# Designs tried in a protein design chat: VHH binders against DNA-directed RNA polymerase subunit Rpo3 (rpo3). Part 34

Target 1, 262 residues: DNA-directed RNA polymerase subunit Rpo3 (rpo3), of Pyrobaculum islandicum (a1rse3)
Amino acid sequence: MPKATIVEKTPLFLKAVIEGAYPSLVNSIRRVIISELPVMAIDYVVIVSNTSVMYDEMLAHRLGLVPLTTPLQALPPIEDCETGLVDPSECTVRLMLQINAESDKIVYSGDLVSERPDVVPVYKDIPIVKLVKGQSIILEAYAKLGRAKEHAKWQAALASYYYYPRIKVLDEKCKEECKDICKELTNPFECTFNKAWTCRDICGDRLIVEWDRYKYVFWVESFGNYDVETALREAFRILKKKFSDFITTLTQKAGSLVETKV
Short names: E, the ipSAE of ESMFold2; O, the ipSAE of OpenDDE; V2, 0.75 times the mean of E and O plus 0.25 times the DockQ between their complexes.

## First folded at step 23 (VHH; framework vhh_7z1x_3)

Design g4 (from d6 with N35H; at its last look DockQ between E and O 0.71; V2 from the best seeds 0.50)
Fold by ESMFold2, look of step 23:
Structure g4 (fold): chain B 262 residues (1-262), chain A 127 residues (1-127)
Amino acid sequence: as target 1 above (262 residues)
Amino acid sequence: QVQLVETGGGLVQPGGSLRLSCTASGFTFSDYAMHWVRQAPGKGLEWLSGISGSGGSTYYADSVKGRFTISRDNAKNTLYLQMNSLQPDDTAVYFCARRTTREWDKTGIKIYYYDYWGQGTQVTVSS
């Protein structure tokens, strides 16, 4: 049974040692985190006025890249939005951008006013466009849940892993020779698998780099739409659903084949 | 021919109330979200409020929330804006506008516009 030991945890970052899992499982979790976690992002805009120097399509694109906080527990599951099980309006959040420049100013992501206080820009200081006196931007922005596999604007997190390195130093001179790559050769969280092999290239047979077949250092960094714990829970929910759906499909096909052969 | 005609503007004392109407013709009114936008003298446009085609969802700018109420009567093809607690800085020409239902994906972000506007009705708040 897989075991996880937390090495470092903040609201937006987690590093853990995972033991007793096949590489395929660890990589499946990594891929779900990178490409399938749902987040809110602006998906369309309604332009009322744009007299800035930035054309409508570029303005819309820049707004689409603004990360939005995503209260997964307060929103319908993305699957229910996609299948029509819930009203589409429950899956859409409206934000308003309304600036008439009375002096030269920069329009920031924080100038977006959301209908939902729990779906707002993660960072309020992202510059969108500069306006000079007399220019205006007035638009409605509509955010929807989406996944990074559809478009990068919906990317929720980064994740990666490396094999847990075990390092044996046969010549203590290697520590100094490899100092610029690994400050602590025996620290698997600083001297990562790739760094350890780079040091092996320098030290040759004086440094032994080994690894456990089923032991990994795994890390996740959230982009702030939600914390890393929420991201991980959602990733496991998604993976569990994928396995459940696959098993259901196989059971139905196997039953059909047996009936036709008998 | 799509037409939007605003009525109900006029002179009001500070703290007073007005009700604006926008009568629509030439299209299926209930299919379209409708909005109110104003323009004060020497200023740019200011979006105020919007309402879904069915009337089930309403939206307000922070500057008018709690004072203005948008509504529609789809049987009469009429959009309304009830304006309470009016102040001198509410002085403006008030427009109703229709949001297009057509979308064209130009950059992976769909872009829509307000495709028809009324002629506007003047609201003046002064002592």
Scores: ipSAE 0.458, ipTM 0.750, lowest interface PAE 1.5, mean pLDDT 89
Fold by OpenDDE, look of step 23:
Structure g4 (fold): chain B 262 residues (1-262), chain A 127 residues (1-127)
Amino acid sequence: as target 1 above (262 residues)
Amino acid sequence: QVQLVETGGGLVQPGGSLRLSCTASGFTFSDYAMHWVRQAPGKGLEWLSGISGSGGSTYYADSVKGRFTISRDNAKNTLYLQMNSLQPDDTAVYFCARRTTREWDKTGIKIYYYDYWGQGTQVTVSS
């Protein structure tokens, strides 16, 4: 069975060594993390007034990229949203932006007022638009639970992996020669397999670069919508569901075929 | 021709109530969400409330939540705003506006507008 050893962990970042796994599994996890994690993002905007110099399209675009906290445990599963099992209102949140500039000011993400306190801008200091005296922005923004595979605004995390490098330095001078690529050539967490491989071009036969076919360095970074642990749990949930659905489909089809033959 | 006409404004004492009406014509009223927006003297526009075409969904600004009630009668092509517990700060010109069904989605964000506005009705809250 695959084993994971955590090397580094913060609320927003996790690095681990995965052992006993096929590339297909590790890559599947990666793909789910980057494309299928559900997250709240502004999906449509109703402009009441915009007297700023910024075009509505640009304003809306910027709003869409403001990361929002996403309490997955307090929200319906995204699948229920997508299938209409739950009322769409449960999968959406309204945020209001209402600024009348009495003086020159910058409107920030923190100026968005959410109707749901647990769905708010992750960062409050993202500049949205500059206003001069007399200008105003009045709009309604509606966030929706979605996935990155639909649009990048719903991306919640990054993930990547590389083969665990096995490095043998036959000449210590190689370390110096390759220092611009890998400062720590023999450190698998600082010098990725790809970097080490590149170093081979410099060092030639003085550097042996191998890898473990079933050992990987894997890392995940959350954008802040939720912590990395939540991200991973959700990723695994999604992956498990995919497999389950697949098996169910296969079984149903197989059953149908048998019934047809009888 | 699309037309929105607000009525019901006037002078009221603090703590008083008013009911605004907006009569719509020139379009299928029930197909459009309708909203109330106000503009106080020297201030910008302030969104107050919205209601879906069917009337099934209502929305309120925090500033008026619990005090104002939006409703509509689609048979009469009329939008209403019941305003209770009025305060001097509620003094403004009140507009009804139609939200367009047209959307812009080139950047992954849909944009909607208020495409038609009434002439507004003056509400003055003063002792």
Scores: ipSAE 0.395, ipTM 0.716, lowest interface PAE 0.6, mean pLDDT 90
ESMFold2 (binder alone), look of step 23: mean pLDDT 85; pTM 0.843

Design g5 (from d6 with R102K Y113W; at its last read DockQ between E and O 0.97; V2 from the best seeds 0.80)
Fold by OpenDDE, last read:
Structure g5 (fold): chain B 262 residues (1-262), chain A 127 residues (1-127)
Amino acid sequence: as target 1 above (262 residues)
Amino acid sequence: QVQLVETGGGLVQPGGSLRLSCTASGFTFSDYAMNWVRQAPGKGLEWLSGISGSGGSTYYADSVKGRFTISRDNAKNTLYLQMNSLQPDDTAVYFCARRTTKEWDKTGIKIYWYDYWGQGTQVTVSS
């Protein structure tokens, strides 16, 4: 059974050593985290008035990049949104931006007012547009629950893994020679397998780099929509569902094949 | 030709009520979300309220929530704004505006606009 040992953890970051797993499994987890995690992102904007110097298209684009808090526990499963099982309104949030500049000012992400208090900009200090006195911006922004595989605006996290490096330094001078690639050549958490492998070009036979087929360093970084634990839990839920669906499909297909043979 | 004509404005005392109407012509009214926007003297535009094409969804600015009610009669091609508990700061020209159905999408963010506006109706709240 695969084992995971946490090496480093913050609310937004997790690094772990995974043992006893096939690369396919680890890679599947990575892929789900990067492309399939649900997150709220501004999907469309309605411009009421924009007298700023910024084009509406640019304004909308910037808004789309503002990360929003996403309370997954208070939202329908994204699958229900995608299939239409739930009303689309349950998977969307309206935000308003209404600013009349009485003086020169910068409009920030924090100026967006959400209809849901639990879906708000993660960061309030993201600059959106500069206004001079007399200028105004009035728009409606609609956030939708989505996945990164559809568009990058719905990316919630990064993840990666590498083989756990086994490093043998036969000449200490090699550490100095390779310092620009790996400051800590023998630290598997600071010097990735690929970096260590590259160091072989410098050190030659003075450096032995090995790996374990079933041992990996895995890390996840959340963009702040939710914490890394939430991200991982959701990732596993998604994977479990995928497997379940796959089994169901196989069973159905198998059943149909039996019927055909009779 | 698309036309929006606002009516119902006038002079009212503080605490009074007015009902604004916006009559639409030249397009299928029920296919479009409609909105009320106002502009006070010396101030910028202020969005007040919106309603979906079907009338199933309504939205309000905090400044008018609980006092104003947006509604529509699609059979009559008319948008309404019931304004209660009017205050002097509600004095403004009130506009009816249509939201576009055609979207712009080149960057992955869809953009809509208010494409047609009425001429507006004056609302004055004074003692």
Scores: ipSAE 0.854, ipTM 0.950, lowest interface PAE 0.4, mean pLDDT 93
Fold by ESMFold2, fold request of step 25:
Structure g5 (fold): chain B 262 residues (1-262), chain A 127 residues (1-127)
Amino acid sequence: as target 1 above (262 residues)
Amino acid sequence: QVQLVETGGGLVQPGGSLRLSCTASGFTFSDYAMNWVRQAPGKGLEWLSGISGSGGSTYYADSVKGRFTISRDNAKNTLYLQMNSLQPDDTAVYFCARRTTKEWDKTGIKIYWYDYWGQGTQVTVSS
């Protein structure tokens, strides 16, 4: 039976040991987390004035990379936005950047003013550009939900896993010989699967690396658009929908086939 | 040839009202979002208000919300700004501007610009 044991958890990071799941399931969740989680990100800008030293294209690119808080419960599902089930205006958030420098200053992500208080820069102190006296940046920014598979600006989280290694040290000299790779050879959270095999190459037969194909160390790091628990719940929702849609497709095609009796 | 012409500026006492007009020609007016921007003496540009091509969406800067009303008459190709409760710090040149419908999209962030501006109309609020 599948089990999960939490090793480390903060609002933006989770590391866990997963047991009793096929590698295909674990990898499916990992892929959904890195490529398919929806977040708000600036999709386009309307330049009113930019007399800074940063050209418009670079300024827009930098603004697109500013992470925005994403209240998934208060926004329509991204699928409903994409299929037209809801008005597109419910899926778009307007932000305004309006700075006229009366003295030298740095423009920060926190200078963006959002029409929705629940969709704002995650970090207010990201430097965008330095202005000198007399320079200005005035623009409208329009954010929408999107997925990293379309563009990296919509990346919500990083995730990875490795097989849980079990290390047997037959010669204690291996600990010193592999110190630069693994400070604690028998700690599976520091001496990861690949590091363990690198140490095996150094120590030869004096080090045994074992693993269970159904046991993993899995971690997730959110970029702050929402916490890691929200990211995981959304990843499961997306995966369940994928399976449901696939079964529906198979059932419709099977319904159109001539049934052969056995 | 795209042309935007503002009218309706003038001298007003504090607490007074003015209505600005922006007459558009040389393009299909209803296809374009329109905006009002002002520039006070010795200051930079200040975005004030915007309106969608259909008129269905309007936006206001906090400094003018509740006092100014943007509207448009697409049959007359005219943009309006009704300004109420005017104060001395509303003294500025007021411009109408058109948002382009053409975009630049090389890096996955689309960019639009205010591509045409009127000559501006002076509004002076003083006792």
Scores: ipSAE 0.643, ipTM 0.860, lowest interface PAE 0.8, mean pLDDT 90
ESMFold2, look of step 23: ipSAE 0.549; ipTM 0.794
ESMFold2 (binder alone), look of step 23: mean pLDDT 85; pTM 0.860
OpenDDE, look of step 23: ipSAE 0.636; ipTM 0.839
ESMFold2, look of step 24: ipSAE 0.607; ipTM 0.849
ESMFold2 (binder alone), look of step 24: mean pLDDT 85; pTM 0.860
OpenDDE, look of step 24: ipSAE 0.517; ipTM 0.781
ESMFold2, fold request of step 25: ipSAE 0.617, 0.631; ipTM 0.846, 0.854
ESMFold2 (binder alone), fold request of step 25: mean pLDDT 86, 85, 85; pTM 0.872, 0.859, 0.861
OpenDDE, fold request of step 25: ipSAE 0.850, 0.849, 0.849; ipTM 0.949, 0.950, 0.949
ESMFold2, last read: ipSAE 0.595, 0.629, 0.588; ipTM 0.835, 0.852, 0.838
ESMFold2 (binder alone), last read: mean pLDDT 84, 85, 83; pTM 0.856, 0.862, 0.848
OpenDDE, last read: ipSAE 0.851, 0.848; ipTM 0.950, 0.947

## First folded at step 24 (VHH; framework vhh_7z1x_3)

Design k0 (from g5 with I109S I111S Y112S; at its last look DockQ between E and O 0.03; V2 from the best seeds 0.00; counts 0 for: pae O 15.1 > 2, placed apart)
Fold by OpenDDE, look of step 24:
Structure k0 (fold): chain B 262 residues (1-262), chain A 127 residues (1-127)
Amino acid sequence: as target 1 above (262 residues)
Amino acid sequence: QVQLVETGGGLVQPGGSLRLSCTASGFTFSDYAMNWVRQAPGKGLEWLSGISGSGGSTYYADSVKGRFTISRDNAKNTLYLQMNSLQPDDTAVYFCARRTTKEWDKTGSKSSWYDYWGQGTQVTVSS
């Protein structure tokens, strides 16, 4: 069974060593994290009034990129949203922006007012548009639960992995020569396998770079929509569901094949 | 029952002024942003101006900016629109409208942005 050892953890970041896993599994986890995690993002903007210099489309686009907190525990599973099992309104949040510039000012993400207190801009200081005196913006933004595979605005996290590097330095001078690539050549968490491998070009036979086929350094970084633990839990949920669905499909197909042969 | 009653419309010459009033009842007036919307013959609804519940924020369409002034008296449950420098193109039925929500509407269509409307008051600008 795969084993994960946490090396580093913050609310928004996790680094772990994974052992006893196939690359396919690790990569599957990565892919789910980067493309399938559900997150709220502004998807539709109704511009009531915009007298700024920014085009409505650009404004809407920028709003779409504002990360929103996403309380997954208080939202329907995204699958239910996608299938229409739940009312679409349960998967949508309205945010309002209403600014009248009495003086020159920058409108920030924090100026958005959410209908749901638990779905708000993660960061309040993201600049949206500059307004001069007399200009105003009135709009309604509708955030929807979605996935990155549909659009990048619904990306919730980054994830990557590399083979756990096994480094043997045969000449200490190699460390100095390779310092621009890897300051800590023998630290698998700072000097990634790829970097170490690149160092091979510099050090030649003075550096042995190996790896374990079943050992990886895996990291996840949340954009702030939810913490990394939530992200991972959800990722695993999704992955398990995918596997379950896959098995079900296989079983059905297998059954069908048997029926056709009889 | 929510009611909005517009008054103050009429015939005015180009360059003239009118002050529209909208008296609200049946709800806490100060809790809601109020809007003026007009509909010219053969045209769709046009948002003109809005004012926050407290009256602290006002908004104007470009078409009326500098000419129209929205205000409210929450003690009187009354919304006002001072219209100056009226032009023939300003001829329309003017409506006082409340958004579906206190400040905003959940719908994405202009016609559905408002849940309550007055009966409208005709403003005709003609020589």
Scores: ipSAE 0.000, ipTM 0.217, lowest interface PAE 15.1, mean pLDDT 88
Fold by ESMFold2, look of step 24:
Structure k0 (fold): chain B 262 residues (1-262), chain A 127 residues (1-127)
Amino acid sequence: as target 1 above (262 residues)
Amino acid sequence: QVQLVETGGGLVQPGGSLRLSCTASGFTFSDYAMNWVRQAPGKGLEWLSGISGSGGSTYYADSVKGRFTISRDNAKNTLYLQMNSLQPDDTAVYFCARRTTKEWDKTGSKSSWYDYWGQGTQVTVSS
């Protein structure tokens, strides 16, 4: 009975109307999207040579901010990395940076060479550091699969929702009085739930704001590590895994009680 | 407090079989994924296999898939590795290792992904 109607979709953005779901489910998937989706991010750097003006620790931190493509279908599930089911090397990717400047140049994120062709900088044109003639940077960067709940560098996407507002305008002067907040009072994708209530404060009884308790506008914006469809599929997989683990824990506890009462 | 003790190593002919055991104490064994790792003479550490805390999920390195079987008995706090079709290049010290589940290793280093190790048991495959 839950129903989703797509109102806007690009590779990196989705907006949909969701009906027939409890707020607890919608909020659960929103929280998984913002804090638990896995991405690859550089976590550790071994510097062989750095004669640039940027000291080693700053260079390493800057590399950590470079977003990396994350082929979820070719990597272990994040839970298997975290619980130790697979070798740590399956969840880690090495990237190389080897630049010897024979003239002034800027080192870009695209100069990183990955051991995995499917884990590379999302954007090749992020400036890292400027080198002058005679300077060099030689290092190995180690990216690992991680989640935003540990550190923001692993953030994959943003998501939010609001109740779908239904606006009835009883006095057309409200449109002018509220134009700085909502350009189109009756457009639920521009005049969001909170904006509509702000306009209600201005217009009083001349504006009616209604909503259904099970109808929402939901949106997701991917940071580019993977497309929004992949992000959503992974979010549902993680949520399903959490429920499955909870059920397993309950049944194991119940089985233990039976064994101990012999 | 935490202890891991491997047993079951020894000398075996090529094509033979061995079963390794790792007895755990000092922690709730069923809460932790466990792994087998080996080190051949003069070589680095090689991950072989992992098993979930419940035993419901198992994973194998390509080098041992089909020949080795990981299992656990949570009632006995014991991890096992059944090794079949052993060859001379399987000669190594074999370790059981516990992966931390409480935090991800901030450095991404392979050696820091296991918080406790056994002392190891020698497996030698030769005529």
Scores: ipSAE 0.000, ipTM 0.288, lowest interface PAE 12.2, mean pLDDT 85
ESMFold2 (binder alone), look of step 24: mean pLDDT 82; pTM 0.827

Design k1 (from g5 with G50S; at its last fold request DockQ between E and O 0.93; V2 from the best seeds 0.78)
Fold by ESMFold2, look of step 24:
Structure k1 (fold): chain B 262 residues (1-262), chain A 127 residues (1-127)
Amino acid sequence: as target 1 above (262 residues)
Amino acid sequence: QVQLVETGGGLVQPGGSLRLSCTASGFTFSDYAMNWVRQAPGKGLEWLSSISGSGGSTYYADSVKGRFTISRDNAKNTLYLQMNSLQPDDTAVYFCARRTTKEWDKTGIKIYWYDYWGQGTQVTVSS
């Protein structure tokens, strides 16, 4: 049975030791977190007026990269919108940018006004463009749920893992020789797997790097659309649904279940 | 020969009502989302309201929500704006505008524009 031990946890970051899982499961979770978590991001804009120095295409691109808070519990699952189970408009949020500059000013992400107070810029101080007196930007921005595998603007989080290193020091002089890379050779959270191998290159056979094939240090960093607990819960929901759909397809169409090698 | 012609402006007392009309010609009206935008004297443009081609979706600026109602009659190629509880700061030229149906999409963000505008109709709220 897989076991996870928390090493570090904040609202936007989690680091844990995972034991007793095949590499394929850990990598599946990592890939789902990186590429498949749904977040709200601006998908299209309707330009009413733009007399700024920034042309429409660059303005739209910059707006698309503004991270938006994403209340997953209050929104339909992205799959339901894609299949037509719910009206797609229930997964779309309109934001308005409406600035007529009466003096020189910088337009910030926080100038976007959302119809939905729980879907707003995560950071209100992202500079978009400078306007001089008399210039205007007026546009409608439409955000929808999407996934990073479709476009990077929908990136919700970064995740990675490394094998939990076990270091055997045969010559204690290695500690000094590798001090600039690993301050503590036997601390797997400071002397990561890659750093340990770098130290191995320095010390040669005087340093042994071992690892358990089924033991990992795993970490997740949310970009703020939602916290890491929400991101992990959604990642497991997505993975569970993928497996369930696969079993249903094989059982109904082929009459036999194909076991996946791990 | 796309044309948009606003009518129905005029002088009203504070608290009064007006209905603006925008008659469209030269295109298939029901295919296009339509919009109302105003410009007060000496001020920039202010977006007010939008309606989908079918009329099924409507949107309003906070400044007019609850007072203004956008609607359309696709059989008559006409867009409407019912304006209630008018105040002096609603004094402006009111424009109808058409949203493009063809987008530009090079950065993964689709872009549409208001491509045709009427000449506007003056609304003046004063005692």
Scores: ipSAE 0.609, ipTM 0.840, lowest interface PAE 0.9, mean pLDDT 89
Fold by OpenDDE, fold request of step 25:
Structure k1 (fold): chain B 262 residues (1-262), chain A 127 residues (1-127)
Amino acid sequence: as target 1 above (262 residues)
Amino acid sequence: QVQLVETGGGLVQPGGSLRLSCTASGFTFSDYAMNWVRQAPGKGLEWLSSISGSGGSTYYADSVKGRFTISRDNAKNTLYLQMNSLQPDDTAVYFCARRTTKEWDKTGIKIYWYDYWGQGTQVTVSS
């Protein structure tokens, strides 16, 4: 049975050692985290007035890059949104930006006013546009629950893994020779397997680099839409569902094939 | 030819009420979200309220929430703004504006805009 030992954890970051897992499983988890986690992102903008020096297209693009808090527990499952099981309005949030500059100022992400208090910019200090006296920005922004596999604006996290490196230094001079690649050559969490392997090219037989096919260092980084724990829970939910659906499909197909042969 | 014509503006005392109308022509009215925007003297534009094509969804600026009510009669091609508890700060030219159904999408963010505006109707709140 796979085991995970947490090495480092913050609200937005987690690093763990995974043991007893197949590469396919670890990679599947990674892929789900990167591509399939649901998150709210601005999908379209309605420009009412823009007298700034910034083109509407640039403004909209910048708004699309503003990460929004996404309360998954208070939202429908993304699958229900995608299939139309729930009203689309439940999967959409409207935000307003209405600024008339009485003096020179910078408009920030925090100036967006959300119709839902639980869906707001993660960071309030992202600069959007500079306005001079007399200029104005008035627009409606609509955020939609989506996935990164559709568009990068819905990416919620990063994840990666590498083989757990087993390093044996036969000559201490090798540590000095490899210091620019791996400052801590024998630390598997700072010197990745690939880096260690590169050091092997420098040190030759003076450095032994080994690995276990079923032992990995795995890390996840959240962009702030929700914490890493929420991200992982959702990732596992999605993965479980995918496997279940897959098995169901296989069973149905197998049954159909048998019926056709009779 | 798309046309929007605002009516109902005038002089009213503080605390008074007005009902603005916007008559639309030249397009299928029910297919478009409609909006009210105003501009006070020496000030920039201010969005006030929006209503979906069907009338099922309405939105209000905080400055008018609880005082103004947006509605529409699609059979009459008319947009309304009921304004209650009017204040001197509500003095402005009020515009009806249509949201376009056309979009621009080159970066993955769809862009819409208010494509047609009425000439506006003057509302003056004064004692």
Scores: ipSAE 0.859, ipTM 0.958, lowest interface PAE 0.4, mean pLDDT 93
ESMFold2 (binder alone), look of step 24: mean pLDDT 82; pTM 0.818
OpenDDE, look of step 24: ipSAE 0.659; ipTM 0.849
ESMFold2, fold request of step 25: ipSAE 0.606, 0.583, 0.580; ipTM 0.840, 0.832, 0.825
ESMFold2 (binder alone), fold request of step 25: mean pLDDT 82, 82, 83; pTM 0.825, 0.829, 0.833
OpenDDE, fold request of step 25: ipSAE 0.857, 0.859; ipTM 0.954, 0.958

